# VHH binders against TRIO and F-actin-binding protein (TRIOBP), part 20

Target 1, 110 residues: TRIO and F-actin-binding protein (TRIOBP), of Homo sapiens (Human) (q9h2d6r1778to1887)
Amino acid sequence: LNFKKGWMSILDEPGEPPSPSLTTTSTSQWKKHWFVLTDSSLKYYRDSTAEEADELDGEIDLRSCTDVTEYAVQRNYGFQIHTKDAVYTLSAMTSGIRRNWIEALRKTVR
Short names: E, the ipSAE of ESMFold2; O, the ipSAE of OpenDDE; V2, 0.75 times the mean of E and O plus 0.25 times the DockQ between their complexes.

## First folded at step 24 (VHH; framework vhh_gefurulimab)

Design w4 (from v1 with S104T; at its last look DockQ between E and O 0.77; V2 from the best seeds 0.00; counts 0 for: pae E 2.3 > 2)
Fold by ESMFold2, look of step 24:
Structure w4 (fold): chain B 110 residues (1-110), chain A 123 residues (1-123)
Amino acid sequence: as target 1 above (110 residues)
Amino acid sequence: EVQLVESGGGLVKPGGSLRLSCAASGFTFSSYAAAWFRQAPGKEREFVSAITSGGSTTYADSVKGRFTISRDNAKNSLYLQMNSLRAEDTAVYYCARDERGSGTPWMEYYDYWGQGTLVTVSS
């Protein structure tokens, strides 16, 4: 089992606005979760207790992931996971945390 | 609604002392581990010290014997007493909480952070 775990934030909806949009400018769009990387998906939970009870808040299927890239956001250190069905926008607390997550995700999607 | 608010930062001469405070609200502070991290300009954020809900403490090697972490659960407050300050202690100091209660040095395990208080150690 190749787990990486930690707190990050994710936007409310998987989306990829190509231009300025009123729907993506609010801080209420970011939701904090406990993220757990597995060999096939990135799962996220309310907290580590929810992880132990397997009470998911969501899951990103990495089997269909096409790209993981840095993405400029208003706060923190953003990146995107591109999949066949959706684009997920996440943010990390520091640039080092972002770098480590991108590296781990890229290894998993190979 | 969880808030952590640092205070007590300022300018101080080398060899001086400073006491930082962190006011916690919106959660049961006594059930959480709490920690101080710091970030100097242009550097990665680094662990300074942690205290568990039970009062066990850990320190980064660079601050052992000079810094003392403490908590007052009745006041929902975390403290850092900093003595024998050096120029390399200049940084923004952040208060953070760990819902697991273990007080690890790993930043990824801290879910809420304050906005920081600046400490400058300069002649």
Scores: ipSAE 0.409, ipTM 0.715, lowest interface PAE 2.3, mean pLDDT 87
Fold by OpenDDE, look of step 24:
Structure w4 (fold): chain B 110 residues (1-110), chain A 123 residues (1-123)
Amino acid sequence: as target 1 above (110 residues)
Amino acid sequence: EVQLVESGGGLVKPGGSLRLSCAASGFTFSSYAAAWFRQAPGKEREFVSAITSGGSTTYADSVKGRFTISRDNAKNSLYLQMNSLRAEDTAVYYCARDERGSGTPWMEYYDYWGQGTLVTVSS
């Protein structure tokens, strides 16, 4: 199986496990993770070794995804995954990488 | 703290040579793959060369036969020997780490990058 994988950052609050974000606050911080896109979820890990060990840091259920949009952020190239319950803010290193992820994610939207 | 610092960029005439260096700290290159990428003005960053943790090397077609990637484990450094330089080689050159050790040409697989060093090839 060929899944889309790669490094990105996710915006999260300090001291909390990966959780959905409703608003961006000054207390939020970017956390770099190794992301793996499956047909039903976006999983992220500390690194590829953690992936191999199935040590999941977080997972976004894409079955509940309603939209994926570009989002202006101070750090690199941001976008958001909108689900029925939450909005996840991510950032890619380049515009091209962001574009590729958005396209891949949008294909999972039902 | 993981850090990569490129050096060796500068102005060179067509047909000339230049050697770039990438000094790593906070980790040991020998356990990772590493790569050089470059970004020309107005263009997207592109793959140049990679070396796996095992020492295997790959090159973009545009630099094959002219560039050589190498690693000095004792100095924890990565190098790019550039020969027969062309105007189209003008770019900011970046070194990057692939923690998987495979040395892929895809940028999103690299978790740490240097600040870049400018190479200008002009007559």
Scores: ipSAE 0.826, ipTM 0.906, lowest interface PAE 0.5, mean pLDDT 93
ESMFold2 (binder alone), look of step 24: mean pLDDT 88; pTM 0.896

Design w5 (from v1 with E99D; at its last look DockQ between E and O 0.77; V2 from the best seeds 0.00; counts 0 for: pae E 4.4 > 2)
Fold by ESMFold2, look of step 24:
Structure w5 (fold): chain B 110 residues (1-110), chain A 123 residues (1-123)
Amino acid sequence: as target 1 above (110 residues)
Amino acid sequence: EVQLVESGGGLVKPGGSLRLSCAASGFTFSSYAAAWFRQAPGKEREFVSAITSGGSTTYADSVKGRFTISRDNAKNSLYLQMNSLRAEDTAVYYCARDDRGSGSPWMEYYDYWGQGTLVTVSS
């Protein structure tokens, strides 16, 4: 099993599935979470203590994931997880952390 | 607000010494592990050293015997004593906090980072 854990930030309002529009008009907030990758989902918690207590902040269903790509964001190293239901925008503190997460997530896409 | 502020970087000749400091604020420093990472131009950020909340230390092989990590919990400060400096030690040095208190060598386990301080080792 491909278990991976770490701190990243996620944009508070996941976008719609891909469309011809390139521009969003909503204001967005970055929230820092402790992310835990499983074989079918990416779960996130407020910290590692919340993970031990199974107090979930959110979950991205990777069974419907179609693509994981780098994405330009302010101040950090961003990427997007595209699913049938939504597009999730995340950011990592370093380019190495982003690369490692994209590689791990792409192993779940087929 | 959690803050980590590095200082003490500068230009040093090979064989010289520097002491880096990291001032922590906005949290109970003594409860956390802390670490130094570094990033040379064109390279990925790499682990240098970590110290647990209990005082146990870990070092990257490339710095063992030359660098010493320490902490002063009364001053909320982390230190890196760097001796016998080499050109390969030239990098921006970052202070980071490990939420779990265990001093992981993996960047992903660190939730807060300083802005960095530049160390240049040049003959």
Scores: ipSAE 0.218, ipTM 0.627, lowest interface PAE 4.4, mean pLDDT 85
Fold by OpenDDE, look of step 24:
Structure w5 (fold): chain B 110 residues (1-110), chain A 123 residues (1-123)
Amino acid sequence: as target 1 above (110 residues)
Amino acid sequence: EVQLVESGGGLVKPGGSLRLSCAASGFTFSSYAAAWFRQAPGKEREFVSAITSGGSTTYADSVKGRFTISRDNAKNSLYLQMNSLRAEDTAVYYCARDDRGSGSPWMEYYDYWGQGTLVTVSS
């Protein structure tokens, strides 16, 4: 009943839908979102108010998740969610927060 | 643009007092919760105190009875009154915003942070 929630950033390609491509370029930008982990998906919103209003900015289907790994990024502490369709690059404020998210996400990997 | 700017840090002797300030811009504190965190050298950032949008306050056990968090809505500012300071209170102190209004002790619930202000407690 209690979902893991918290602020992180996701790397998005300019002018593309909120689904990062497999290849990030120097034109990509970080976007801060409020993330909510469920049993089957990682949802993210503009903020907690948007969550309450069900104003979803994006969603990662974790049912297709194959791996979650640490990933070096310029800002903060990065990691990637690997799915059958795409790789999503995220960043947490601290290494501890990153660790907690990675652990939580890996529980959904089959 | 949302911004938080801490001030008031400095050198103080054990048993002394210090008042930290956090000036907010780009948003109104009265609609949010706010908190103070601190990070000592070589340690992880830890929760110090929070104030909810409703004005309720919480404190870490290590600072209860010594620190007081408060907010001035007219000045759009957050404060931390620190009394009976100890050497172990030495840290960079950060203010942060909680858009949920709850004042969580968990860092990942805060979306904006200040640059921090250094507090050194030494004889």
Scores: ipSAE 0.807, ipTM 0.895, lowest interface PAE 0.6, mean pLDDT 93
ESMFold2 (binder alone), look of step 24: mean pLDDT 88; pTM 0.899

## First folded at step 26 (VHH; framework vhh_gefurulimab)

Design x1 (from v1 with G101R; at its last fold request DockQ between E and O 0.80; V2 from the best seeds 0.00; counts 0 for: pae E 2.1 > 2)
Fold by OpenDDE, fold request of step 28:
Structure x1 (fold): chain B 110 residues (1-110), chain A 123 residues (1-123)
Amino acid sequence: as target 1 above (110 residues)
Amino acid sequence: EVQLVESGGGLVKPGGSLRLSCAASGFTFSSYAAAWFRQAPGKEREFVSAITSGGSTTYADSVKGRFTISRDNAKNSLYLQMNSLRAEDTAVYYCARDERRSGSPWMEYYDYWGQGTLVTVSS
C-alpha cells in the first residue's frame, strides 16, 4: 500500500475548536514531523528514517474524524482535523500541500 | 539552524541564459537531496529539477534539455543553469531540501525551503 506522506507541522497540544485567526500560538509550540496517512490514522515521526524504524512520535485516530478545515495561521498554511475528542492544528509549507492533505484526510471522514 | 538562500534571479530576454544559486547553511547539501521548484504568478508551485545525494538528476519535461541542476560541495551550494529561457519560465524559483536523499518531484517530501528568487523572461 502506498500511503500519503510528507512534512508538516503540528501544534504541540490539541484542544477544542478555536476561532480562526491570523494570530497563532508561539512558534515554539509548532513541531515539524514526517506524516504518514493510513486508512484509519495519521501517524507522524521525527523523519522518514524514524518511520522506517517504526519509531512513532504520535498518532491521530481518524476513525472519529468529523471534519477537516482550513485554518489561518501566521506563517505557512494551516488546517485542522476535527475528531470527536479533540481538534488538531497542522500547518503545511505551501497552499498546494495543504490542499492535498485536506483532500486526502477528508476521505477518512466518517 | 537550517537555511537555504536563493540568488541569481533577474530579468532576461527570451533565448537568454541565467544561473541560479542556492546557498545552504546549517547542514551539508551533499548529505541530502535537493530540488528546484518554481511558482509562476497565479499558479501553483511546480517541480523543476532535483538532485539526489548520490548526484543523480531529474527534470520536469518542460525544462529538460534546457536546465541543468548541479551542486558544489565545497561551496555547499546548489545551482540551476537555465538556458534557452522562455516567457513561461517566468516564476519565483525556490530551493528545497529532501532529507530522504531521493529527490522527489512532490513538494511534501521537502522539509526546508528558501524564500525564492524571481526570474522574469520578457522581451
Scores: ipSAE 0.857, ipTM 0.928, lowest interface PAE 0.5, mean pLDDT 94
Fold by ESMFold2, fold request of step 28:
Structure x1 (fold): chain B 110 residues (1-110), chain A 123 residues (1-123)
Amino acid sequence: as target 1 above (110 residues)
Amino acid sequence: EVQLVESGGGLVKPGGSLRLSCAASGFTFSSYAAAWFRQAPGKEREFVSAITSGGSTTYADSVKGRFTISRDNAKNSLYLQMNSLRAEDTAVYYCARDERRSGSPWMEYYDYWGQGTLVTVSS
């Protein structure tokens, strides 16, 4: 499937503190988003209304994607998208949703 | 916070009936489509039935004529009446909210889920 849509969560990493010795590192948080796969990117939005208005929360450039792999997380069913510049950690509600997303993403990047 | 809580599961003999309930809170339930999904042990979660805010219903072929979905917006509740139960209906049943409000059979379109209620159909 070149085009796929659905709800997942993405791990939102805290920003780099000014100095680790001066601040406590904040914990990463899962953010629920509406994800939309295109032939060149994985876009995500607050909800489907934001998608209709093209009001992005974020975008993962799949043209630079090097790997898509399952990744253990404490709750739900996690996986990672590795790109030239970053690693994105996502999670799906069920293992079937995760499998379907990994299959769609791998087909897009191959 | 959005919450969905299922109840009414239990042990029933083949041919029997059960009624499942899902209590919704933390959102305007009457404005959303809602659905039941189920997951048998070792199997993938699958669509059972959906109902739109306007009352339109959809059923998986395997349950048509035996199961009836309904809603009571005054009580913020979703129901599934299950009749003529079979061993194949044994599963954990989940209620879910459809953000798109269309009553889609696709699990990916549901943004909130309950924790499930177990239905066992056996002699």
Scores: ipSAE 0.483, ipTM 0.782, lowest interface PAE 2.1, mean pLDDT 87
ESMFold2, look of step 26: ipSAE 0.411; ipTM 0.738
ESMFold2 (binder alone), look of step 26: mean pLDDT 89; pTM 0.906
OpenDDE, look of step 26: ipSAE 0.793; ipTM 0.888
ESMFold2, fold request of step 28: ipSAE 0.428, 0.460; ipTM 0.762, 0.778
ESMFold2 (binder alone), fold request of step 28: mean pLDDT 88, 89, 88; pTM 0.897, 0.908, 0.902
OpenDDE, fold request of step 28: ipSAE 0.851, 0.845; ipTM 0.924, 0.924

Design x2 (from v1 with D61E; at its last read DockQ between E and O 0.91; V2 from the best seeds 0.00; counts 0 for: pae E 2.01 > 2)
Fold by OpenDDE, last read:
Parts: sequence; C-alpha cells; structure tokens
Structure x2 (fold): chain B 110 residues (1-110), chain A 123 residues (1-123)
Amino acid sequence: as target 1 above (110 residues)
Amino acid sequence: EVQLVESGGGLVKPGGSLRLSCAASGFTFSSYAAAWFRQAPGKEREFVSAITSGGSTTYAESVKGRFTISRDNAKNSLYLQMNSLRAEDTAVYYCARDERGSGSPWMEYYDYWGQGTLVTVSS
C-alpha cells in the first residue's frame, strides 16, 4: 500500500473555522502527530511506532470531505480540512509539505 | 526538549570546500536517522543526504561524489562535508531528524528541523 505518511500538527479540538490571522501569537494548542492518509480517512498517531502498534490517537473521516484550503498561522504552514462533521486545522513544517498534503487530500474530496 | 542547531555556513569560492555541523540536544542521534536538506532562493527545499540509525548513507544525484554525510556519536552531532562546491549549491542548509531510523528523501518523514545555515558559493 502506498499511503501518504508524515509529520504534521493539529489543533486540539475540531470545530468551527477560526478567523484567519497572521498575528496569531499562541501555538500552545498545537499537537504534533504522525499522519497516515488512506482513501477514506486521515489517521494520526503519536509516532510511527504507535502506527505499527495500532495505537490510534485520532481519525478524520474524509468520505465527507468538501474542501481543503490553506490557512494562515503565525508559525509554520497551516491548512484546513472541511468535512460535513467539522473543520480540522493542521500545519506543516514547510510550504512544500503543506502543498503535498493539500494535493493528496484534495484527491479525497467527493 | 529536542533541538537541532546548524552551523558552518558561509561564503566560499567555486571549487572550494565547506563542512557543516548539526548539534543535537534532547535526544541521541545514534538512535535516529538524520538528513540534510537545502533550499535555494526562490526554490523548494530539496533532499541532499541522509544517514540511517545503522550508518547507511544516501545522496541526491546532484551531490554524489562531492558531499559526505557523517555522524559523531560522542559529540551527538551530524556533519556534511561539501567539496568541489558549485554556484548551484548556494542555499540554506537544514538538518532534520527521522524518528523511524531509516531515513528518507521526503521531508514529511522528519519530525524536527534546525533553523538552517546559509552557504553561498560565489566567485
């Protein structure tokens, strides 16, 4: 299987989309995880060892994904996954990583 | 707290040599894989070289035969020996950690990065 994997950060709680701001000063709510993308979901773990042990920290159901958009954050490179259930805010360490993830996730938009 | 700090960047003439260092703290390099990436002006960050936890090395085609990645476990440091430097080697060079231990040319696999050190190759 050729799932896309990699490190990103996610905000603690999914929900309503926050107002985009380049002046956001707090990143304490961000948590780094090891992400694994399948055709139907985006799973995340503490690390790759946790993935091997099936110790799931969370999962985003992409079957209801409606959009994936860039989102401005103070540090790193943010984007949002829009589903029928919620909006999830993530961030990548580089613009290239963000681009790659957005591209991969947009393939799951129904 | 995990931290990577690059050093050794500077201005060098074409054909010259330079040695970059990456000092690790908060973890032991020998238990992880590590890599060097670089980002030239106006370009995306690209893979340069990686070393696995077992000591195996890989290189981008553009630097094979000219660059050498190595690790000093006693100093908990990563190095990049750069020989026969070219103008196109000009970039900010970053070191990064791969917690899987296997290394990778893909940036997504690296969980911690340094701040970078600038290498300028110019006549």
Scores: ipSAE 0.863, ipTM 0.934, lowest interface PAE 0.5, mean pLDDT 94
Fold by ESMFold2, fold request of step 28:
Structure x2 (fold): chain B 110 residues (1-110), chain A 123 residues (1-123)
Amino acid sequence: as target 1 above (110 residues)
Amino acid sequence: EVQLVESGGGLVKPGGSLRLSCAASGFTFSSYAAAWFRQAPGKEREFVSAITSGGSTTYAESVKGRFTISRDNAKNSLYLQMNSLRAEDTAVYYCARDERGSGSPWMEYYDYWGQGTLVTVSS
């Protein structure tokens, strides 16, 4: 169980459609966060000060993680975390950062 | 908007010197650690040197004694004086900031990066 911390971006997922009579297309946007890997979750914060205060921006439950794969994105080095209920799209500044995160996350699957 | 802009790269003969600059804007530069990383063609980006918000410096072993990192907080600038340059120093050099102030050698700890300046060392 290796703890890991670092900056990455996560793609804001579209919410559920607001009405069955209206189809709304949300524009996805990348949001930069300070990510903290534990043995059971990937937590993310606005910055390391928010981590110290335990003021989460979000959390990915890795107990239900089934796969972690590279995923092509327009600008950076993208990958996806697949869980039972959701797919999360993240990106790293370099391919080395992406590789290191994928390897760390895959240990929680296996 | 946070910006980091590197300059001062170019072609230099082995044994020569260059001074790189990084102009910072859009944040309180003095509160941040700053670092230089480099990436040679076909290789992974690697740590070169860091300077903490308090002024303490760290160097990769391959550059110790040849490179000197410094900062001028009044000018919001980071510098890298590179002496005794070698062919293996050829790379794109990147400036980066670390909001924790500690100057980690791990690139994952840097949230903003410049676009880089090319240094070529060739006979």
Scores: ipSAE 0.506, ipTM 0.792, lowest interface PAE 2.0, mean pLDDT 87
ESMFold2, look of step 26: ipSAE 0.317; ipTM 0.693
ESMFold2 (binder alone), look of step 26: mean pLDDT 88; pTM 0.898
OpenDDE, look of step 26: ipSAE 0.812; ipTM 0.900
ESMFold2, fold request of step 28: ipSAE 0.447, 0.461; ipTM 0.753, 0.772
ESMFold2 (binder alone), fold request of step 28: mean pLDDT 88, 88, 88; pTM 0.902, 0.899, 0.900
OpenDDE, fold request of step 28: ipSAE 0.855, 0.861, 0.852; ipTM 0.930, 0.932, 0.927
ESMFold2, last read: ipSAE 0.491, 0.458, 0.404; ipTM 0.780, 0.767, 0.743
ESMFold2 (binder alone), last read: mean pLDDT 89, 88, 89; pTM 0.905, 0.902, 0.904
OpenDDE, last read: ipSAE 0.857, 0.861; ipTM 0.930, 0.931

Design x3 (from v1 with A60Y D61E; at its last look DockQ between E and O 0.84; V2 from the best seeds 0.00; counts 0 for: pae E 3.5 > 2)
Fold by ESMFold2, look of step 26:
Structure x3 (fold): chain B 110 residues (1-110), chain A 123 residues (1-123)
Amino acid sequence: as target 1 above (110 residues)
Amino acid sequence: EVQLVESGGGLVKPGGSLRLSCAASGFTFSSYAAAWFRQAPGKEREFVSAITSGGSTTYYESVKGRFTISRDNAKNSLYLQMNSLRAEDTAVYYCARDERGSGSPWMEYYDYWGQGTLVTVSS
């Protein structure tokens, strides 16, 4: 049922300023999570043990996803998930991981 | 804090040997799978080898028979013995841990990484 899993980081506050930059704000906190993509949502957990116990840290409803785009961040390889109600900023350790996640997530945008 | 610190990189001629070390701290090293990955300039980071807490090993095809991963849990250390080195082995080598314990070849499964050590294979 799960189409992709892996470690990424997410900013602990949804949304970014409307004008993107090469630097994110220094006050934003990156939090590392175990991400699990399903056909309708991106769930994230403290680790894979928490996934097995279904103890979510959070969930992004992909049914309302309008766009997934690369986004410049200070470190690592950032991207944003745009939904009807919020913009989520994530980062991956390598550009290849980012590319694979964006490709997988974009399949939910219709 | 969890730390992984690689060492032992350097310049070596084709056909030569080099041994990399990774010093682990801030966690119970013996309970985790650990792995080496590498990244050549302008290339994606790629899997080299992994070892489970129980000592089972996995190798990327191009290094099988030439590289040997090992661990010394008493010294909290991971090693990569690299023999018969080729120019294509030139890369920054990274140590990583896998909290799932399976020693996956997929980068996404590794939650902590070292900062890398450079290996250059050149005539």
Scores: ipSAE 0.294, ipTM 0.679, lowest interface PAE 3.5, mean pLDDT 85
Fold by OpenDDE, look of step 26:
Structure x3 (fold): chain B 110 residues (1-110), chain A 123 residues (1-123)
Amino acid sequence: as target 1 above (110 residues)
Amino acid sequence: EVQLVESGGGLVKPGGSLRLSCAASGFTFSSYAAAWFRQAPGKEREFVSAITSGGSTTYYESVKGRFTISRDNAKNSLYLQMNSLRAEDTAVYYCARDERGSGSPWMEYYDYWGQGTLVTVSS
């Protein structure tokens, strides 16, 4: 089974692990993670070694995903994953990478 | 702090040569794979060449036979020797680190990037 993987950043609240937000960026900070897209979730790790060791930093349940949209951010190319319970703000290094992730994520939306 | 800094860019005529350098700090380059990417005006960033920690190299088709990627472990640096340059080689060239060590052509696998150095090939 071949999953889409890659480096991106996620916007998190200071001093906390993965924290969903409603677009509050005043005190938030970007955290780089290794992301792995599965059939039903977007998992993220410190790095690929952490993935191999199954040391999960966070997980977004895509079964409750309602939308994936581009989102303007100061750092590189942003987009948001909208779920039933929260909105997650991510950033990709290039517009092409962002496009590929958005397309991949949208395919998981039920 | 991990950092990559490119240098060596400039203006050259078609058929000319140029050598780019990438100085790494905050980590041991030889423990990772590394790659060169480039971004031409109005185009998306594209893969140019990669080298693994073991020294295996790969090249984008359009640069094969003209470009050579190499590293100097003692200097913790990456290089790109560019010969027989063409107008279509005009771009900002970036070096990047592959944390997994595979030297993949896919940008999303690279965790650190330099700021880039401009190469202009014009008559």
Scores: ipSAE 0.623, ipTM 0.828, lowest interface PAE 0.8, mean pLDDT 92
ESMFold2 (binder alone), look of step 26: mean pLDDT 87; pTM 0.891

Design x4 (from v1 with S31E; at its last look DockQ between E and O 0.10; V2 from the best seeds 0.00; counts 0 for: pae E 4.2 > 2, placed apart)
Fold by OpenDDE, look of step 26:
Parts: structure tokens; sequence; C-alpha cells
Structure x4 (fold): chain B 110 residues (1-110), chain A 123 residues (1-123)
């Protein structure tokens, strides 16, 4: 199986591990990660080496995903993954990358 | 701090030549793959050429036979020799790093990018 992979950024609270949020705060920080889309989750790592070593930084359970939407952010091209429990804010470097990720994620949403 | 800085862009006539440079700092280029991408006005950024950490090269069909990607390890730099330039080659050209070392045509695989250098091909 060939999973979709690539670099994006996720919006996190300062000094905390990647966590879901309901709103964007002015104190939040963008952190770049290597993302891997599986059949049921979006995993992210420090880099591809970390992926190979199974050193997971975070994971979004897409089984509870309800929507994936574009989201205006100051940095690059944002979108959000909506789950039953939380909203994750991500950013892609280009609009094309964003589009591809959104499409891929929406295909996993059941 | 990882940084990529492109240079060498400019105005050239159709059929002309231009050599772009990408200076890397904060890391050793030879340990990574690198690529050139370009973005024309109003268009999506597209793959131009890549070189693996092992030195293997790939090219987009639109530039094969005209463009040559190369690396100078001593200067920690990447180059793009562009010959037989065409109007459709007009774009901002970006240098990018692939930390996996494989040199993908997919820009999602590149973790650092330069600011770009403008190439204008016009009569």
Amino acid sequence: as target 1 above (110 residues)
Amino acid sequence: EVQLVESGGGLVKPGGSLRLSCAASGFTFSEYAAAWFRQAPGKEREFVSAITSGGSTTYADSVKGRFTISRDNAKNSLYLQMNSLRAEDTAVYYCARDERGSGSPWMEYYDYWGQGTLVTVSS
C-alpha cells in the first residue's frame, strides 16, 4: 500500500505536544512535520527517518472525522480536519498541496 | 539554520541560455536530494528537475534535452543550466531540499525551499 506522505505544518500550543484545538489562539505555533496518511489515521513525525523508526509525534484518528475544510491562515494555505472531539489546523506550502491533501483526506472519511 | 538561496535569474531572449544557482547553508547538500521547481504566473508550481544524494538526475519532459541539473559539493551549491530557452520557461524558479535523498517530482516531499529567482524569456 502506498500511503500519501509529505511535509505540512500543524498548529500547536506552545510548549505542548501536538493536540487538538477548537479555536486558533494568538499564542499558537506552527510546527512542521512529515505527515503520513493511512486508511484510518493521519500520522505525523519529525521527519521520514522518524517514520521509519516509528517515532510518532502525533496522530489524528480519521475514523471520527466529520469534515475537512479549507481554512484561512496567515501562513501559507490552511485547512482543518474536524473530528467529533477536536479540530486540527494544518497548513500546506502551496494551494495545490493543500488541495491534494484535502482530497486524500476526504476519501478516507466514511 | 537551513537556508537555500537562488540566484542567476534574469531577462533572456528565446533561444538563449541562463544558469541558475542555489547556495545551501546550514546543511550539507550532498547528503540530500535537491530539485528545481518553477511557477509561472497564474499557474501551479511544477517539477523541473531533481538530483539524488547519489547523483542520479531526473527531468520533466518539457525541459529534457535543454536543462541540466548539477551539484558542486565543494561549494555546497545546486545549479540549473538552461539552454534553448522558450517563452513558456518564464517563471520563478525555486530550489528545494528532499531530506529522504531520493529526489521526488512531488513538491510535498521537500522540506526547505528558497525564495526563488525570476526567469523571463521574452523577445
Scores: ipSAE 0.838, ipTM 0.914, lowest interface PAE 0.5, mean pLDDT 93
Fold by ESMFold2, look of step 26:
Structure x4 (fold): chain B 110 residues (1-110), chain A 123 residues (1-123)
Amino acid sequence: as target 1 above (110 residues)
Amino acid sequence: EVQLVESGGGLVKPGGSLRLSCAASGFTFSEYAAAWFRQAPGKEREFVSAITSGGSTTYADSVKGRFTISRDNAKNSLYLQMNSLRAEDTAVYYCARDERGSGSPWMEYYDYWGQGTLVTVSS
């Protein structure tokens, strides 16, 4: 029974938690996905047809989430989901949609 | 807490009519634009109609003149009157909330959705 869903964009190569590294840099591309908030994870799909077929593009385990914060991005309204293993950078079409997603994600974080 | 629940779907013959309802809860419905989208089997979800908080309406070209969107803010409800139904109208119909928008036809403006109600138009 999933009520919060919507289009957002995510960087394909999620950031690592802070670690020393001078040689590895990644160029990231924004990819538009259909996001579905569940009780313990944020799943994302190519589109709503892929959701119907359960053909995931990815999944963020919210049980390991430590923080959800706004993050400045060039065009849309960005935010980050910090987990024990990775940092995911997302963007929403409006500031209100960003606010609603951050609020919903924070309620899911224990 | 935010919840949208559709009802009123069913099986009808071509040329028939149905009225869909969407019950909203967990937010101040009157402050939001709301919309109907539909998804035929194996197809992408597409815009049907939207209504702003001020009552202005927008329709997809394929349904204009046959479908009428309306809202009753006192009952926290959104409606879709569907007349002159065709086989191409067969789909799951979804109610969605537009986050303080103008009733946009773009799915990117909607972040809460109902579970859908099935409309089948067939002889």
Scores: ipSAE 0.217, ipTM 0.656, lowest interface PAE 4.2, mean pLDDT 86
ESMFold2 (binder alone), look of step 26: mean pLDDT 88; pTM 0.894

